VH-VL binders against Type III pantothenate kinase (coaX). Designs and how they scored, part 21

Target 1, 235 residues: Type III pantothenate kinase (coaX), of Pseudoalteromonas translucida (q3ijv0)
Amino acid sequence: MKLLIDVGNTSLKAKLWQNEQVQACDLNNLPWHAITHVIYACVGRSELLNAILAQAAFNSISCFEAKVTKTLGGLTCAYEHFNNLGIDRWLALIASFTLYPNKACIVVDAGTATTIDVLNCDGQHLGGWILPGLDLMTRSLTQNTQRVFDDENTPFTNQLGINTPNGLKNGALVATIGAINQAKPYLNDKNTQIIFAGGYGSLLQQQFKESIFDPMLVIKGLNYWYELDENSNKL
Key: E = the ipSAE of ESMFold2; O = the ipSAE of OpenDDE; V2 = 0.75 times the mean of E and O plus 0.25 times the DockQ between their complexes.

## First folded at step 8 (VH-VL; framework fv_vorsetuzumab)

Design i3 (at its last look DockQ between E and O 0.65; V2 from the best seeds 0.72)
Fold by OpenDDE, look of step 8:
Structure i3 (fold): chain C 235 residues (1-235), chain A 120 residues (1-120), chain B 111 residues (1-111)
Amino acid sequence: as target 1 above (235 residues)
Amino acid sequence: QVQLVQSGAEVKKPGASVKVSCKASGYTFRTYAMSWVRQAPGQGLKWMGGIIPIFGTATYADAFKGRVTMTRDTSISTAYMELSRLRSDDTAVYYCARGYYSRGFYFDYWGQGTTVTVSS
Amino acid sequence: DIVMTQSPDSLAVSLGERATINCRASQSVSTSGNSYMHWYQQKPGQPPKLLIYAASNLESGVPDRFSGSGSGTDFTLTISSLQAEDVAVYYCQQWYSTPYTFGQGTKVEIK
C-alpha cells in the first residue's frame, strides 16, 4: 500500500493506493504497518506534510517527492525549462499517458486556474494554456465593472444569456470550452481522448462527448510517477 | 528563533524514574517530530525514540522499550521523556532534538541537554 | 541495526590544512538517489550541531569549508581549511532505518 499526498495551495489531499485503486484515508489513523511508500507532491506548503513525513520516517518508510523532468519513460515535457511546469500539470499528464496508452490526450484541470495540456499519441507533451478558472473569470468582471453583476443561484450553462448573470457565467463557460476546442487542431488523431479533472471538471466534461472526468487524476499521477521513476532508475 | 529548553539536572537512585521536559518555541510545535538522544559520559550518541506531537504517536528504540515513555503537551509546546527502572548505566546527558524532513529526516535543533545521574 | 564506523577515531591537523573524516555503514543507507546520512559537530559542553544533511547538503549557517560526499556505505566529511573553531567531535548518523544510529565520533584537534 502506498500513501499518496498532494499538497495544493489551499489544502492537503491524502489517499491510499492499493490494488490499482485510490482509497480514502484518515490522516489521524493511517495504517502505517501496511504502507510501503509515501509519494508526495508540493505545489504549496504544508506544515502537516512535515508531520506525516516524520511519522513515515519513524516507521522506516521511504518518502519520494514527485518532480518534473524533461522525460519520464515514454513521456516528454514540452517546456525547455521543464522546472517551470507545475507539478500538478505534469502529474495529470503522467496519469493520462499511463491510463490511455498510444492515445492523444487533451488534459483539462479546472480549478482556481484552468489548465489545458496537449499530449500526442507518442507521449510528447506539445504544450498548453493556463486560463483563469470559471470563478475567477466571473469575479474579475463583477469586481472591476459597475454594471456587471452576478447571482449565486445562476448556473453555468452553454446557452446564450438573456440577462446579465447568465451572460456572465455562460460567457465564462463558453470561453473555456472554446479554449479546449482550440487544442484539437494540434492533434492529427481522430481518436483523441479528452480528460477532465478539478472542481469544475465534471461540469466541463458534460460539454464534450466521449470525454472522461477523473477527480483523482493528479493523485493517480503520483503513483504512476513513482512507477515510471523507479523503472528509470533500474536502467 | 527556534529554541529548545530542557529541565534541570536530576540525581536519582537505582530503580527510580526520571521525567525530563523540553519546551519548544519559535516554531509550530505540533507539526515537527521531537526525538530524544542520550550520551553517556565520554561516549557517543544514542537515539532513544521520538514523538509526533500532532498525532501523539511515539516510537521507541528497542533498547528502551518498556522503560521509556514519551509524551507531549501541545498547549504549552512541551515534550516529555520518562525513563523508569533507572540503572547506573542510564547516567548520561539527555537531549531533545527537533526532527525535520528534507531529502531525509535529520535533527536540525537541539536542547541544551539534561544531566541525569543514577547513583546508589 | 545499522552500524556506523568512523575513521579515524582522532585526527590532528594543522591550521589551514584539510581534514578528512570517513564513515562506513554496515549496509547501504542510500536508495533511489537519496542518501540518508547526516553529519554533526559537537563541541565540549554543547549539544550536537547539524552540519551536513543527506550526504552532501550544507546546513544553513554552516561555513562552506565543510562539505560532504559519498553514497551507499561510504561517506566522507571534509574540512577544506581547518580553523581553530572547528575543534570538536564529529558524528555521522544514518536515518535509513530504525533504530537510527550514530558513528562513534571522530575527535578533531589542532596539530
Scores: ipSAE 0.799, ipTM 0.925, lowest interface PAE 0.5, mean pLDDT 95
Fold by ESMFold2, look of step 8:
Structure i3 (fold): chain C 235 residues (1-235), chain A 120 residues (1-120), chain B 111 residues (1-111)
Amino acid sequence: as target 1 above (235 residues)
Amino acid sequence: QVQLVQSGAEVKKPGASVKVSCKASGYTFRTYAMSWVRQAPGQGLKWMGGIIPIFGTATYADAFKGRVTMTRDTSISTAYMELSRLRSDDTAVYYCARGYYSRGFYFDYWGQGTTVTVSS
Amino acid sequence: DIVMTQSPDSLAVSLGERATINCRASQSVSTSGNSYMHWYQQKPGQPPKLLIYAASNLESGVPDRFSGSGSGTDFTLTISSLQAEDVAVYYCQQWYSTPYTFGQGTKVEIK
């Protein structure tokens, strides 16, 4: 089995991969006797990751860090300087390309930032956008203006706000929905799939018919990256 | 700044044991591996094993299994290596070294070394 | 255990000239383009110090006259212009599998 580790800006997610399925694991009791590879991605610094990778090293288990490349399998990165694309965005594209073959995809990862990436049905990443995430949008106003406040009990909805917390929360959601809708004209294909991941992915998915929410999208992308990266599988 | 300060030199008789300490400062002790490496007089370096403090797990080189124990006390950021049933060929300088994983696993900071002399 | 063999065992080089140290592993310590090999420097009376990691990457604070190359079973350390402070023993070390093993060392002296 593989140990898959995704280090985000605020947290570390570790899962086991076996039989095409993601399984939970206990970091204090990893089954090193059964683990054959550690595959990880890191967008920030994590001292816990260092400890886990050291444990792998002491068990003589190779660790592979996922990297962005211009191409991988049939997938092509839009960025000329491809190393500037966040690895989490690349992994989400890899997963989308693998899970939804022959479909154009709009890939939305709704975390601390909201990222929107456009992938055509031929495997060409066309580019994307980075927006503040929903919480960051609201905090930017409550922290940087005099009259905007939040009561911590107001939900995000797509309706016009009739008080300040409504206006704040609903404005953030509507702006995000609008950005996602602006991605659609870059694709001219009836088989477009919208895919949501991240902490607010479920909320956003509810706003789009026939879309999906996959909370493990990046983790799945990490596994598929390893399987597609011929360098990691060759002598 | 990262520092690893080891306990002082020791003179032992064959059959005795020795416990060397390595006190760490300047970094988060619990999340970095600590390895032990020895160097016999005029000879090269030999890895003995290591411990990962947050997990408490130790891994030993086969040459030392059964005679070496590596432990830590996280409350005082200190790692320990104990070698038992000492022989004259255990005379060496014993180093602690911090393990860091970044594009590979390597020992980026070393203690000053502890000389252990085993003689009758 | 993976045996790391360095050559030469000792090397005398004139100040300002190039020193080259070779390290051979008993089996490949590289997979998928990753090299599981490091170089350490040990000056007289001092603990070892990391010099180069992953065959070719300089550690922070190491002068750029040091460089490393190689893959698979064969690796080299080069000092392009030897300085007085470079008198030391140099060790290669594999971390491909435990137990981690070091080469026997190469003593570098000024001629």
Scores: ipSAE 0.672, ipTM 0.876, lowest interface PAE 1.3, mean pLDDT 91
ESMFold2 (binder alone), look of step 8: mean pLDDT 91; pTM 0.922

Design i4 (from g4 with light chain T98I; at its last look DockQ between E and O 0.70; V2 from the best seeds 0.69)
Fold by ESMFold2, look of step 8:
Structure i4 (fold): chain C 235 residues (1-235), chain A 121 residues (1-121), chain B 111 residues (1-111)
Amino acid sequence: as target 1 above (235 residues)
Amino acid sequence: QVQLVQSGAEVKKPGASVKVSCKASGGTFRTYAMSWVRQAPGQGLKWMGGIIPIFGTATYADAFKGRVTMTRDTSISTAYMELSRLRSDDTAVYYCARGYYSRSGFYFDYWGQGTTVTVSS
Amino acid sequence: DIVMTQSPDSLAVSLGERATINCRASQSVSTSGNSYMHWYQQKPGQPPKLLIYAASNLESGVPDRFSGSGSGTDFTLTISSLQAEDVAVYYCQQWYSIPYTFGQGTKVEIK
C-alpha cells in the first residue's frame, strides 16, 4: 500500500493506494504497518507534510517527491525549461496519458487557478494555459472595481447575465469554456478526450458532452509517476 | 532561531526513574519530530526514539523499549523522556534533537544542551 | 541494526592540510540515487552539530572546506584545509532504518 500526498497552495490531500484504487485515510491513524512507500508532490511549504514524512521515517518507510522531467515513459513535456511546469499539471498529464492511452487529451484542472493542457495521441504535451480559477475571476472584479458586486446565492451558468451577479459569475464560466474550446484546434483527432479535475471540475465537465470528471486525477498521477519513474530508472 | 532548553542534571540510584524535559522556542513545535539521543561517558551517540507532537505517539529503539516513555505537552512546547529501572550503564548525557524532514532527508537540525544523568549507588 | 564503522578512530593533521574520514555501512543506505546518511561535528563540551546532509550537501553556515561524497555503503568526509576550529569528533549517521545509528566517531586533532 502506498501513501499519496498532494500538497497544493491552500491544502494537503492524502490518500491510500491499494488494488489500483484510491482510498480515504485518517492522518491521525495511518496504517504504517501496511504502507510500503510515501509518494508526494509539494507546490508550497507544509508543516503537516513534515510531520507525516517524519512519521514515515520513524517507520523506516521511504518517501519520494514527484518531479517534472522532460520525458517519462512515452510522455514528453512541452516546456523547454520543464521544471517551470507545475508538478500538479505534470501529474494530471501523467494520469491522463496512463488512463487514456493513444488518445488525444485536453486536461483541465479547475482549482485556485484553471489550467488547460493539451496532449496529443502520441504522448506529446503541446503546452497549455493558466487562467484564474472561477472564484479568483469573480473576486478580482468585486475587489478591484466599484460597480461589480456578487452575492453568495448566484450560480455559475453559461447564459447571458441579466443582473450584475449573473454577469459576473456567468462571464467567468463562459470565459473558461471559451478557453477550453480554443484548445481543440491544436488537435487533429475527432475523438479528443476532455478530462476535468479540481474543485470546479464537475461544473466545467457538465458544459462538455462526452467529457470526464476525475476528482482524483492528480492523486492517480502521483502513483503512475512513481511506477513510471521507478521502471525507467532500471533500464 | 530555534532553541531547545533541557532540564538540569540528575543524580539517581539504580532502580529509580528519571524524567528529562526539552522546551522548544523560536520555531514550530507541533509538526517537528523530537528525538532523544544519549552519549555515555567517552562514547558515541545512541538514538533512543522520538515523538511527533501533533500525532502524540512515540517510536522507541528496541534497546530501550519497556523502560522509556516519550511524551509531550504542546501547550508549553515541551517534550519529555522518562527512563525507568535505571542501571549504572544508563549514566550518560541525554540530548533532545529536533527532526526535520527536508527534500534532502530526515536529520537532526537543532539539539538541546544535554542533560547529565548519573546513576550510582 | 545497520552498523556504521568509521576509519580512522583518530586523525592528526597539520594545519592547512587535508583530513579524510571514511564511513562504511553494514548494508546499503542509498536507494534511487538518495543517500540516507549525514555527518555531524561535535566539539568538546558541546552538543553535536549537523555538518553534511544526504552524504554531500553542506549545511547552512558550514565552511566550504568541508565536503562529503560516497554512496551505498562507503562514504567520505573531507576537510580540504584543516583549521584550528575544526578540532572535533566527527560522526556519520544513517537514517535508512530505525534504530538510527551513528559511527563510533573520528577524533580530528592538530598535528
Scores: ipSAE 0.697, ipTM 0.882, lowest interface PAE 1.1, mean pLDDT 90
Fold by OpenDDE, look of step 8:
Structure i4 (fold): chain C 235 residues (1-235), chain A 121 residues (1-121), chain B 111 residues (1-111)
Amino acid sequence: as target 1 above (235 residues)
Amino acid sequence: QVQLVQSGAEVKKPGASVKVSCKASGGTFRTYAMSWVRQAPGQGLKWMGGIIPIFGTATYADAFKGRVTMTRDTSISTAYMELSRLRSDDTAVYYCARGYYSRSGFYFDYWGQGTTVTVSS
Amino acid sequence: DIVMTQSPDSLAVSLGERATINCRASQSVSTSGNSYMHWYQQKPGQPPKLLIYAASNLESGVPDRFSGSGSGTDFTLTISSLQAEDVAVYYCQQWYSIPYTFGQGTKVEIK
């Protein structure tokens, strides 16, 4: 069993990996006797992470920090300075590469920011975009304009707005959809898989036929990173 | 500045138990590994075990298993080490030390002043 | 258990001269480019003080005349110019595996 930890800017997410599945866990009651490895990624700082790693050390459990590299197995990063790519984006790519072998992928992580990354069928990351998330888009307008107002009860829909709140939220959604569609011409493959993650991943997924929503994409990426890294070191 | 303040010197008879306290101030207590290291007179340093306060989980060196108990009270940022069935060779200065984690590993960055425990008949 | 062996047991060095202490581990305490070896200074009647962490990193507040080097099983603490306040016992320590173990110590004195 592996303990997988994703440290974001605002939160720490921890999951157990067993039998090729992600399982929930309680940090106060971790089955340390059954844990063989800790794999973690840090976008931010967390004191809680340090405590977990200390506990792992006390149990003689090895800890591995996921990092961005230029290559990982058959996967190649588009960035010349690969260290500038966010680890969360890299992990999502790793997961997509692993889960959908020999398929081109458009990987969308929709949270505070919406990231779009393009992966061809050969495992080549072609690059991507960083957009403000849906909430940031709407808040940006309401905070900076006197005439634009929002309603918390107004949903994001792919329809023309006939009032200001609908125009605002639907505009943000359509802009994001448009950005995702702009990724398609970079791939010549008719069998492109679109993969969504993040808080708004499910909402966006509904706008794309044959697309997949995986809320555990980044977490899965941690496991797959370790597996690929371990194999690379054995060669 | 982080400080670790330990309880005072103890004199015990063989077979008795001793409980030493270590109070932390000037920093966070809950997320650092608190360890105990003892030093017999004129001898080197020996790690006894440690506890992670936020979880309350302790680990002990084999040499002390069955005789040592490490606990904590997070409300007052205090760690405790109890050693039972005392022997003459348990006479030593006992230190609490904070274990710090970094990308470079674990090390003891802050130490208590030490508590002298004397075991004599 | 990993056994840490320091050499020499005692060292007398003139003021302003270089002092070198060696520490050997019974097995490698390095992995993935990291060395889990630390150095401490202990003065009489005081607790140990961290000097060097992870083989070569100087702890904050420690004079730059102190330096550490090494990897695997062999490590070295160097004082480039010995000062009077440097008279102490120095210990190496591994945090690679439980139980965490210390060297036997090296007493540094002024010649």
Scores: ipSAE 0.686, ipTM 0.860, lowest interface PAE 0.8, mean pLDDT 94
ESMFold2 (binder alone), look of step 8: mean pLDDT 89; pTM 0.902

Design i5 (from g4 with heavy chain G99S; at its last look DockQ between E and O 0.57; V2 from the best seeds 0.64)
Fold by ESMFold2, look of step 8:
Structure i5 (fold): chain C 235 residues (1-235), chain A 121 residues (1-121), chain B 111 residues (1-111)
Amino acid sequence: as target 1 above (235 residues)
Amino acid sequence: QVQLVQSGAEVKKPGASVKVSCKASGGTFRTYAMSWVRQAPGQGLKWMGGIIPIFGTATYADAFKGRVTMTRDTSISTAYMELSRLRSDDTAVYYCARSYYSRSGFYFDYWGQGTTVTVSS
Amino acid sequence: DIVMTQSPDSLAVSLGERATINCRASQSVSTSGNSYMHWYQQKPGQPPKLLIYAASNLESGVPDRFSGSGSGTDFTLTISSLQAEDVAVYYCQQWYSTPYTFGQGTKVEIK
């Protein structure tokens, strides 16, 4: 059993990996007797991560930090300076490449920012975009104009707005859908999979037929990173 | 600035117990492991064990298991090491040391000033 | 328990000369190209201080005259040009497996 930890700027997500499945865990009662490896990705600082890694060390369990590389197991990063790509984006690409072999993928992580990454069926990451997430789009207008206001009860939909909150919310959604659609011409493949992750991933997935929402995409990517890495290094 | 301040020197008789405190300041206490390391006169360093305050879990070196207890009080940012059934060869300086897990590995980044425990018959 | 054995137990070196300390682990403390061992310096009357982490990397603020090398079971600490402030006891320490263990120490003094 592996312990998989994804540390973002404001949160830490930890899951167990067993029988090719992601399982929930309780950080206050980790089954160290069954854990064989700790695999983690860290984009920010987390004092809680330090405590978990110390606990692993006291149990003589090896810890491995995921890193971006130019290539991994047939996957190639588009960035020439590959370490400039966020580790979460790389892990999402790894998961997409592994879960949907021989498919071109458009990988969308809808969090604080929305990231869109394009992967062809040969394992070449073609690049991608970073745009403001849905909440950030709406907040930027309400905080920087006097006449635009938000009603927190107003949903995001893809319809034309008929009041100010509808216009604001639906505009953000339509802009995001439009950006995702603009990624499609970069793929000549008839067998494209669109994959959504992140807090608004389910909402966006509902706008695209035959797309997938995988809230554990980055966590799965972390496991596959470890399995594909030729020489996983302990820190 | 992280600082670890230990309780003062102790003189004990064989068979007694000693409890050494280590108060942390200038940094977070709950999430950083605290180890105890002793140094007998003219001898090297020996890791006794450690505790992770947020979890309350302790790990002990086999040489001290059964005689050592490591605890903490998070409300006052203090770790404790209690050694029982003292023998003359327990005479040593006892250090607390904060452990940090980073990309550079797991190491003791801050040490207390040491507490001398003398066990004399 | 992994036993860490240092050699020599003590050495005297003239100012400006090279000092070499060896550390041998009873089993490998390296995996996947990473070494799970550190070097500490303990000056008289002071607690230990980290010098070198992961066998070969200098801790912040440590002078360039210190270097570390080795992997697996055999490691070396080198002081290329001994200075007066380098009089101390030096310890290797493994963190590969609990209990964490230190070498017995090497006392370095000026000849």
Scores: ipSAE 0.619, ipTM 0.827, lowest interface PAE 1.2, mean pLDDT 89
Fold by OpenDDE, look of step 8:
Structure i5 (fold): chain C 235 residues (1-235), chain A 121 residues (1-121), chain B 111 residues (1-111)
Amino acid sequence: as target 1 above (235 residues)
Amino acid sequence: QVQLVQSGAEVKKPGASVKVSCKASGGTFRTYAMSWVRQAPGQGLKWMGGIIPIFGTATYADAFKGRVTMTRDTSISTAYMELSRLRSDDTAVYYCARSYYSRSGFYFDYWGQGTTVTVSS
Amino acid sequence: DIVMTQSPDSLAVSLGERATINCRASQSVSTSGNSYMHWYQQKPGQPPKLLIYAASNLESGVPDRFSGSGSGTDFTLTISSLQAEDVAVYYCQQWYSTPYTFGQGTKVEIK
């Protein structure tokens, strides 16, 4: 059993990996006797992570920090300075590469920011975009314009707005959809898989036929990173 | 600056128990492991075990299992080490030491002043 | 248990001269480019003080005359120019696996 930890800017997410599945866990009651490895990624700092790693050390459990590299197995990062790519984006790519072998992928992580990354069928990251997330898009207008107002009860829909709140939220959604569609011409493969993650991943996924929503994409990426890294070191 | 202040010297009879305290100040207590290391007179350093305060989970060296109990009170940032069934060879200075995590691993970055425990008939 | 063996047990060095202490582990304490070896200084009547962490990193506030090197099983602490205040016992310690173990110590004195 592996303990997988994703440290974001605002929160720490921890999951157990067993039998090729992600399982929920309680940090206050971890089965340390059954844990063989801790794999973690840090976008931010967390004191709680330090405590977890200390506990792992006391149990003689090895801890591995996921990092971005230029290559990982058959996967290649598009960035010349690969260290500038966010680890969360890299993990999402790793997961997509692993889960959908020999398929081109458009990977969308929709949270505070919406990231779009393009992966061809050969495992080459072609690059991507960083957008403001849906909430940031709407808030940026309401905070900076006098005439634009929002309603908390107004949903994001792919329809023309006939009032200001609908125009605002639907505009943000359509802009994001448009950005995702702009990724398609970079791939020659008719069988491109679109993969969504993040808080707004499910909402966006509904706008794309044959697309997949995986809320655990980044977490899965941690496991797959370790597996690929371990194999690389054995060679 | 982080400081660890331990309880005072103890004199005990064989078979008795001793409980030493270590109070932390000047930093976070909950998320840093606290270890105990003892040093017999004129001898080297021996790690006894440690506790993760936020979880309350302790691990002990085999040499002390069954005789040592490590606890904490997070409300007052204090760690405790209790050693039972004392023997003459338990006479030593006992140190609490904070374990610090870095990218390169763990090390003892802050130490208490030590508590002398004397076991004599 | 990983056994840490220091050499020599005692060392007398003239002021301003180089002091070298070696530490050997019974098995490798390095993995993935990291060495889980640390060095401590202990003066009489005081607790140990961290000098070097992860084989070669100088702890904050420690003079730069102190340095560490090594990997795998063999490590070295060096004092480039011994000062009077450096008279102490020095310990190596491994964090590779439990139980964490120390070397037997090396007493450094002024010749």
Scores: ipSAE 0.703, ipTM 0.866, lowest interface PAE 0.7, mean pLDDT 94
ESMFold2 (binder alone), look of step 8: mean pLDDT 89; pTM 0.905

